# Designs tried in a protein design chat: VH-VL binders against ABC transporter G family member 3 (ABCG3). Part 31

Target 1, 243 residues: ABC transporter G family member 3 (ABCG3), of Arabidopsis thaliana (Mouse-ear cress) (q9zuu9r114to356)
Amino acid sequence: IAWKDLTVTMKGKRKYSDKVVKSSNGYAFPGTMTVIMGPAKSGKSTLLRALAGRLPPSAKMYGEVFVNGSKSHMPYGSYGFVERETQLIGSLTVREFLYYSALLQLPGFLFQKRSVVEDAIQAMSLSDYANKLIGGHCYMKGLRSGERRRVSIARELVMRPHILFIDEPLYHLDSVSALLMMVTLKKLASMGCTLVFTIYQSSTEVFGLFDRICLLSNGNTLFFGETLACLQHFSNAGFPCPI
Short names: E, the ipSAE of ESMFold2; O, the ipSAE of OpenDDE; V2, 0.75 times the mean of E and O plus 0.25 times the DockQ between their complexes.

## First folded at step 17 (VH-VL; framework fv_tiragolumab)

Design t95 (from t33 with heavy chain K52Y; at its last look DockQ between E and O 0.59; V2 from the best seeds 0.00; counts 0 for: pae E 6.1 > 2, grease 19.2 > 18.9)
Fold by OpenDDE, look of step 18:
Structure t95 (fold): chain C 243 residues (1-243), chain A 126 residues (1-126), chain B 113 residues (1-113)
Amino acid sequence: as target 1 above (243 residues)
Amino acid sequence: EVQLQQSGPGLVKPSQTLSLTCAISGDSVSSNSAAWNWIRQSPSRGLEWLGYTYYRSKWYNDYAVSVKGRITINPDTSKNQFSLQLNSVTPEDTAVFYCARETYDFWSGYSYFDYWGQGTLVTVSS
Amino acid sequence: DIVMTQSPDSLAVSLGERATINCKSSQSVLYSSYNKNYLAWYQQKPGQPPNLLIYWASTRESGVPDRFSGSGSGTDFTLTISSLQAEDVAVYYCQQYYSSPLTFGPGTKVEIK
């Protein structure tokens, strides 16, 4: 996936400018992790949605998004998108929840559907939680935030997306959980899944797992490139890398 | 290399039970990336899928409606094989029976028969 | 159940000539989200089990000669042998794996004219 001069406007979003993303350029190679980093209201989520073709109707996008070198919209099912906040069915176990998703969305025999579910569970390191109730508002004991997030990602993996967009996978995670999440996602990438996700901030350890970084601030792209080049870029400019 | 070797009688009397075994080499009957199928072929009915067995944290079986109630496909992990039992056979059950491995791959979405047994002609006759 | 049909029942083609086999499914076997047709083609020679030629309607199995090609989408599919060879004499079957139960076409016998 690649984007060129991508600008997103949203009326009424900002006091001084309707532009939420301003002339952003970048790309993500297959089987790699590309992170969009930035503070709150930097436009990172909007950029992610723009790349996924999931902008709200109130938004207007300028520029071009390329998929496999073609200016085309990604068809439904070819990519996954995980929202920052996802609704899970608390009354179901992790496996049951994913099974229902597979049954409703996938063709083929039960053999295939069950296999996909099991592989998704394994891929997201949810094996120990496969038979656990997801839980929720009505349940005193449920999955922790990290496990819930992994379940949300697993749900999208059931569709075997070539590209997986994740909005803030580290949201409300402690440092250890955050690192584990990134290690899990790194494995997905190594298996050929292209990952594009947003984060607010990361530790040095997490930062080192990214292949490419897009730094956003107030809609502007401060940097795009390889992770190792980021430090050099800011160092050369006399600034610390805004990790 | 994966090989499937079929064994069992080629003649069964009406109302009796047809029993076949498929021995697996080069793979495990409990593989997480395979399903083990039985398919039969006759001039009257053509190629007909009968059912399969596979292991995903537990054992599963699905059978064709046409033989449901009469068919049992059982895995044997100790011998690395799976079997077919078809009860109450009639001359209409006369066919060449094949065991086959159905592959599965998560990312590619592959699901097809890549290895077959040699086939066993089973004739139902008095 | 998805019913598979084929045409013709038999086909006699001269060596080096094109052979065309048609297959129809009673329901679409296209998974739109993935843009893949759950359709396979098999070649069966006497005394042998079916051998996979094509899957996903148009993808050749490893080792299958280039003269074999699959096309079509939805409910209508075609297997083409661009230049018939002597070793291609066989019965060809289409098969859907979109939904249970797995179903095969009745087969098309290809012979040399």
Scores: ipSAE 0.807, ipTM 0.898, lowest interface PAE 0.6, mean pLDDT 93
Fold by ESMFold2, look of step 17:
Structure t95 (fold): chain C 243 residues (1-243), chain A 126 residues (1-126), chain B 113 residues (1-113)
Amino acid sequence: as target 1 above (243 residues)
Amino acid sequence: EVQLQQSGPGLVKPSQTLSLTCAISGDSVSSNSAAWNWIRQSPSRGLEWLGYTYYRSKWYNDYAVSVKGRITINPDTSKNQFSLQLNSVTPEDTAVFYCARETYDFWSGYSYFDYWGQGTLVTVSS
Amino acid sequence: DIVMTQSPDSLAVSLGERATINCKSSQSVLYSSYNKNYLAWYQQKPGQPPNLLIYWASTRESGVPDRFSGSGSGTDFTLTISSLQAEDVAVYYCQQYYSSPLTFGPGTKVEIK
């Protein structure tokens, strides 16, 4: 995937055309992790949604998005998008939830569908939770936020997406859970899935796991490049890394 | 290298139970990437899938409608084999029976029979 | 059930000549999300079990000679042997793995003319 001169505007009550993303350029290589990083209101989730073709009706996109050198719309099932907060079915176990998603959406035999589910459980480090209820209603014991986050990603993984877009995979996670999530996502990328996701802040350990970084501030792209080049760029300029 | 070796009688009387066994070497019957199938071949019906067994956290079976209610496929993890039992056989069940491994890879997404047993001709007659 | 048909039922071809086998499914075996046809071709020589030749309609299994090729999409598929050799005398089957139950075509017998 690549984007060129990408600008996104939003309808505002006091301003009719506010730019949220301002002339952004970048790309993501197959099988790599590309992170869009920045503070709140930097435009990172808007950029992510623009790349995935998931902008709300209140937003207008200008510029171009290319997939494999083509302006074509990505077909259903060729990509996954994981919302910042997603709805899960609390009365199901993790395995049941993923299995019913596979039954509804995939072709093939039950062996194939069950195998995809078990591989998704393993890939997202959910083996210990697979037979537990998802829960989440105040009357039922449920999964913690980190486990729920991994289930949300695993559901999209069941569709075997070539590209997986994740809005804030570390949202509301403690530092240990955040590191586990990032190690898990790095492993997933190494298995062949192209990952593009947003992050508010990163520890030095987590930062080292990224392949490419797109740094945003107030809609502007401050840096796009490889992780090591990001460190060298800010070191050469005499500024600390903005994370 | 995976090999499947079949054993069992070649002659079964009508109304009796046909029983065949497939021994596996080079893989495990409980492999999470494989399903273990029985397929038969006759001049009148050609190749016909009968059913499979596989292990994904527990054992599962699926059977073809044409033999459902008469067929049982059982794994044996201690002997690393799986069996076919077909009850109440008739002369129409006369066929060459094959066991076969079906494999699956998540990212490639293909599923096919890569290893077959040698085949066992089972004749149903009195 | 997806019904698989093949034509011709038998085929006699001179050594070194091209053999063409057709297969048709009663419904599409194309999974449009991945643009993949869930179709395989098998070769069965006398006294032997079937052997996989082609999967995904056109992808050759490892160790299969280049003279075997597969083509087609959706419901219509073709297996081609570009230069028939004596060892290619066999029955050839197409098989769909898109939907349960798994089904095979009736077979096409290839003989030397």
Scores: ipSAE 0.214, ipTM 0.603, lowest interface PAE 4.7, mean pLDDT 79
ESMFold2 (binder alone), look of step 17: mean pLDDT 92; pTM 0.942
OpenDDE, look of step 17: ipSAE 0.773; ipTM 0.883
ESMFold2, look of step 18: ipSAE 0.128; ipTM 0.632
ESMFold2 (binder alone), look of step 18: mean pLDDT 92; pTM 0.942

## First folded at step 18 (VH-VL; framework fv_tiragolumab)

Design t100 (from t95 with heavy chain E102L; at its last look DockQ between E and O 0.81; V2 from the best seeds 0.00; counts 0 for: pae E 5.8 > 2, grease 19.2 > 18.9)
Fold by OpenDDE, look of step 18:
Structure t100 (fold): chain C 243 residues (1-243), chain A 126 residues (1-126), chain B 113 residues (1-113)
Amino acid sequence: as target 1 above (243 residues)
Amino acid sequence: EVQLQQSGPGLVKPSQTLSLTCAISGDSVSSNSAAWNWIRQSPSRGLEWLGYTYYRSKWYNDYAVSVKGRITINPDTSKNQFSLQLNSVTPEDTAVFYCARLTYDFWSGYSYFDYWGQGTLVTVSS
Amino acid sequence: DIVMTQSPDSLAVSLGERATINCKSSQSVLYSSYNKNYLAWYQQKPGQPPNLLIYWASTRESGVPDRFSGSGSGTDFTLTISSLQAEDVAVYYCQQYYSSPLTFGPGTKVEIK
């Protein structure tokens, strides 16, 4: 996936400018992790949605998004998108939840559907939680935020997306959980899944796992490139890397 | 290389039970990336899928409606094989029976029959 | 159940000539999300089990000669042998794996004219 001069306008979103993303350029190679980093209201989520073709109707997008070298919209089912806040069915176990998703969305035999579910559970390191109730607001005992997030990602993996967009996978995670999540996602990428996700900030350890970084501030792209080049970029400019 | 070797009688009397075995080499009957199938072929019914068995944290079986109630496909992990039992056979059950592996790959989505047994002609006759 | 049909029942083609086999499914076997058709083609020679030629309607299995090609989408599919060879004499079957139960076409016998 690649984007060129991508601008997103949202009416009434900002006091001084309706532009939420301003002339952003970048790309993500297959089987790699590309992170969009930036502070709150930097436009990172909007950029992610723009790339996924999931902007709200009130938004206007300018520029071009390329998929496999062609200017096209992402076909439904070809990509996964995980929202920052996702609704899960608390009354179901992790396996049941994913299985029902597979039943509703996938063709093929039960053999294939069950296999996909098990592989998704394994991929997201949810094996120990496969038979656990998801839980939720109405349940006293349920999965922690980290496991819930993993379940949300697993749900999208059931569709075998070539590209997986994740909005803030590290949201409300402690440093250890955050690192484990990134290791899990890195493994997914190594298996050929292209990952594009947003992060507010990261530790040095997490930062080192990214292949490419898009730094956003107030809608502007401050940097795009390889992770190792980021430090050099800011160093050359006389600034510390904003990680 | 994966090989499937079939064994069992080629003649069964009406109302008796047809029994076949498929021995697996080069793969495990409990593989997480395969299902083990029985398919039969006759001039009257053509190629007909009968059912499969597979292991995903536990054992599962799915059968064709046409033989459901009469068919049992059982895995044997100790011998790395799986069997077919078809009860109450009639002359209409006369066919060449094949065991076959159905593959599975998560990312590619591939799922097809890649390995077959040699086939066993089973004739139902008095 | 998805019912598969084929035409013709038999086909006699001269060596080096094109052979065309048609297959129809009673319902679409296209999965729109992947833009893939859950259709396979098999070649079966006497005394042998079916051998996979094509999957996803148009993808050749490894080792399958280039003269074999699959096309079509939805409910209508075609297997083409661009230049019939002597070793291509066999019965060809289409198969859907979109939904349970797995179903095969009745087969098309290809012979040399």
Scores: ipSAE 0.838, ipTM 0.923, lowest interface PAE 0.5, mean pLDDT 93
Fold by ESMFold2, look of step 18:
Structure t100 (fold): chain C 243 residues (1-243), chain A 126 residues (1-126), chain B 113 residues (1-113)
Amino acid sequence: as target 1 above (243 residues)
Amino acid sequence: EVQLQQSGPGLVKPSQTLSLTCAISGDSVSSNSAAWNWIRQSPSRGLEWLGYTYYRSKWYNDYAVSVKGRITINPDTSKNQFSLQLNSVTPEDTAVFYCARLTYDFWSGYSYFDYWGQGTLVTVSS
Amino acid sequence: DIVMTQSPDSLAVSLGERATINCKSSQSVLYSSYNKNYLAWYQQKPGQPPNLLIYWASTRESGVPDRFSGSGSGTDFTLTISSLQAEDVAVYYCQQYYSSPLTFGPGTKVEIK
């Protein structure tokens, strides 16, 4: 995926809405992790949605988004998008939730559908939780935020997406859970899934797992490049990277 | 290199039970990426899928409607093989029987028969 | 059940000439979300089990010569052998894996003239 001179504005009543994303350029190589970092209101979620073709009706995009060199929308099911807040069915086990998702969405034999579910469970490191109730909604004890987040991602994996867009995969996770999530996502990328996600900030350990970084501030792209180049860029200026 | 080797009698009397085995080398019958099938081929029916067995946290079977109720496919992890039993056979069950591996790959998502046994002609006659 | 049909029943083609085999399914085998047709082609030589040639309607299995190609979508599919060789004499089957039970076409016998 690549984007060129990508600008997103919000439609206001008077057509004078501020630009939310301002002339952003970047790319993500297949099988890599590309992160969009920035503080709140930096435009990171808007950029993510623009790349995925998920902008709300109140927003207008200018510029170009390329997938494999062509200007095209990805077919439904060829990409996954994981929202920051995702509704799960707490009365189901993890395996049941993923299995019913596969039954509803995929063609083929039950062997194939069960295999996709088991592979998604393994890919998201959910094996120990597969037979546990999702719960954790209202009156039910269930999975913690980290496991619930991994279930949300695994649900999108049953569609076998080429590209997976994740809005704030580390949201409300403690440092141990956040590290496990990033290690899990790194492994997923190494298996051939292209990942693009947003992060408010990260620890040094988590930062080292990213392949490419797009830093945003107030809609502007401050840096785009490889993780090591990001560290060198700000280190050469005498400042630590604004992670 | 995966190989499937079939064994079993080629002649079965009507109303008896047809029994065949398929020995697997180069893979495990409990493999997470495979299902183990029986397929038969006759002039009247052509190629006909009969059923499979596979392991995904537990053992599963699924059988074609045309033989459901008469067919059993059993894995044997100790011998790394799987078997076919077809009860109450008639001359219409005369066919070449094949065992075959149905493969699955997560990212490509394809499913086809990549390895076949050598085939066993089973004749049902008195 | 999805019924598969093939035409012609048999085909005689001179060495080096093009052979064309058609396959039709009684229901669409296209999964629109993936834009993928769940259709395979097999080659069966006398005394041997079938061997996979093509999956996803148009993707060649590894080791299959470039002269084999598949095309079509939905319910209508074609296997083409662009330059028939002596080793291509066989019966060719289409097979759907869109839904259970999997089903095969009746076969098309290809011979050298």
Scores: ipSAE 0.235, ipTM 0.607, lowest interface PAE 4.9, mean pLDDT 79
ESMFold2 (binder alone), look of step 18: mean pLDDT 91; pTM 0.937
ESMFold2, look of step 19: ipSAE 0.159; ipTM 0.601
ESMFold2 (binder alone), look of step 19: mean pLDDT 91; pTM 0.935
OpenDDE, look of step 19: ipSAE 0.833; ipTM 0.919

Design t101 (from t95 with heavy chain E102R, light chain R60L; at its last look DockQ between E and O 0.55; V2 from the best seeds 0.00; counts 0 for: pae E 6.0 > 2)
Fold by OpenDDE, look of step 18:
Structure t101 (fold): chain C 243 residues (1-243), chain A 126 residues (1-126), chain B 113 residues (1-113)
Amino acid sequence: as target 1 above (243 residues)
Amino acid sequence: EVQLQQSGPGLVKPSQTLSLTCAISGDSVSSNSAAWNWIRQSPSRGLEWLGYTYYRSKWYNDYAVSVKGRITINPDTSKNQFSLQLNSVTPEDTAVFYCARRTYDFWSGYSYFDYWGQGTLVTVSS
Amino acid sequence: DIVMTQSPDSLAVSLGERATINCKSSQSVLYSSYNKNYLAWYQQKPGQPPNLLIYWASTLESGVPDRFSGSGSGTDFTLTISSLQAEDVAVYYCQQYYSSPLTFGPGTKVEIK
């Protein structure tokens, strides 16, 4: 996936400018992790949605998004998108929930659907939780935030997306859980899934797992490139890397 | 390389039970990437899928409606094989029976028959 | 159940000439999300099990000569042998694996004219 001169406007979103994303350029190679980093209201979620073709109707997008070198809309099922906040069915086990999703979304045979579910569970390191109730508002005991997030990602993996967009996978995670999540996603990427996700901030350890970084501030792209080049970029400019 | 070797009688009397075995080499009957199928072929009915067995945290079986109630496909992990049992056979069940592996891959979505047994002609006759 | 049909029932083609076999499904076997057709073609020679030639309607199985090709989408599919060889004499079957139960076409016998 690649984007060129991508600009997103949202009426009424900001006091001084309707532009939420300003002339952003970048790309993500297959089987890699590209992170969009930035502070709150930097436009990172909007950029992610723009790339996924999931902007709200009130938004206008300018520029171009390329998939496999062509201007094409990604059809439903070809990509996954995980929202920052997702609703799970607390009354179901992880396996049941994913199976339900597979039944609704996938054609074909039961063995294939079951296979996909098991693979998704494994991919997201949810094996120990496969038979656990998800839990939620009405349940005193349920999955922790990290496991819930992994379940949300697993749900999208059921569709076997080539590209997976994740809005803030580290949201409300402690440092250990965050690192585990990134290790899990790194493994997923190594299997050929292209990952593009947003992060507010990261530890040095997590930072080192990214292949490419897009730094956003107030809609502007401060940096795009390889992770290792980021530090050099800012160092050369006489500034610390904003990680 | 995966190989499927079939065994069993080629002659069965009406109302009796047809029994065949398919021995697997080069793969496991409990593989998470495979389903183990039985298919039969006759001039009258052509190629007909009968059912399969597969392991995904537990064992599952699915059967064709045409033989449901008479068919059982059982895995044997100790021998790395799976069997076909078809009860109450009639001359209409006369066919060449094949065991076959159906592959699965998470990312590619492959789900086709890549390896077949040699086939076993089973004749139902008094 | 998805019913598969083929045409013609038999085909006689001269060596080196093109052979074309048609297959139809009673319903679409196209999965729109992946833009893939759940259709396979098999070659069967006497005394042997079916041998996979093509999957996803147009992808050649490893080791299959490039004179074989598959085309079509949705409900109409075609297997083409660009230049018929002597070893290509066989019965060819289409098969859908879109939904249970798996179903095969009745087969097309290809012979040398």
Scores: ipSAE 0.696, ipTM 0.855, lowest interface PAE 0.8, mean pLDDT 93
Fold by ESMFold2, look of step 18:
Structure t101 (fold): chain C 243 residues (1-243), chain A 126 residues (1-126), chain B 113 residues (1-113)
Amino acid sequence: as target 1 above (243 residues)
Amino acid sequence: EVQLQQSGPGLVKPSQTLSLTCAISGDSVSSNSAAWNWIRQSPSRGLEWLGYTYYRSKWYNDYAVSVKGRITINPDTSKNQFSLQLNSVTPEDTAVFYCARRTYDFWSGYSYFDYWGQGTLVTVSS
Amino acid sequence: DIVMTQSPDSLAVSLGERATINCKSSQSVLYSSYNKNYLAWYQQKPGQPPNLLIYWASTLESGVPDRFSGSGSGTDFTLTISSLQAEDVAVYYCQQYYSSPLTFGPGTKVEIK
């Protein structure tokens, strides 16, 4: 996926004052992790949604978005989008939840649905939790936030997306769970899945796992490039990396 | 590279159990890249898939409706082989039986049959 | 169950001429998310197991001569032998691997005229 001179505005205000994303350029190579990083109100979720074709009706997009060199919308099931907060069904086991998701989204080849589910469980390191209840209601024992987040991503993997867009995969995770999530996502990328996700802030350990960084502030792209180039860019300016 | 070698008796009496074994070389029966199938071929029914076994975190089976309730497919990891048992056979079960491998890929799922055993003619008669 | 049919039941083709075999499925075997047709073609000679020729409807298995080709999508598929050779005398089967149960066509016998 690539974008060139991409601008997103919101209806009902002056054009310049309404710009949420301002002339952004970037790309994600197949099988890599590309992160959109920045503080609140930097435009990172808007950029993510623009790339996925998921902008709300109140937004306008200008510029170009290319998928494999063409301006075509991605077909259903060719990409996945994981919202920041995904609703899970706490009365189901992990395996049951993924299986029913496969039934709803993959009609016609039930024969493969069990294999698809087991593969998603393995890919997201959920084997020890597969037969456990998801839980998570006020008075029920359930999975911890890291495990729940991996289940939400595994549900999208059921469709075998070539590109996976994730809004804040580390949202409200502790440092250990966050590192495990990023290691898991790095492995998923190495299997050929292209990952594009947003992140508010990063620890030093997590930062080192990213392949490419798109750093946003107030809709402006401050940097786009490889992780090592990001460190060198801000070091040459005499400031530590703002991440 | 991958080879499937079948063994088992060629004659079974009606109402008895047909039992065949397929030995695997060049791959593992517990491989997460493969599923292990049995297929039979007769003049009346042509090629007919009977079922398979595979390993994904645990062992799974699926069987064709035509033989469900009579069929069992079991892996043997210590001998790197898998077996077919078909109970209560009739002369209509007379066929050439093949074992076959299907490959698995994360993106494509389970594939076609890429490696076949040599075939075993099993005749059901008194 | 996905029913596979083939036409013709038998072909007689002169050496060096083109042979064409058709296969139809009762349901689509195209999975649009993968953009792949879950269809394979096999060749079977007397006393031998089936041998894979083509998978994903059009992809030639390694070691298969380039005179073999596959085409089609969805429910209608074709196997073509561009210049029939003596060693191509066999029965040819199509097979879907889209859903359980896995099903085969009834076969098409190809002979030299």
Scores: ipSAE 0.097, ipTM 0.620, lowest interface PAE 6.0, mean pLDDT 79
ESMFold2 (binder alone), look of step 18: mean pLDDT 91; pTM 0.933

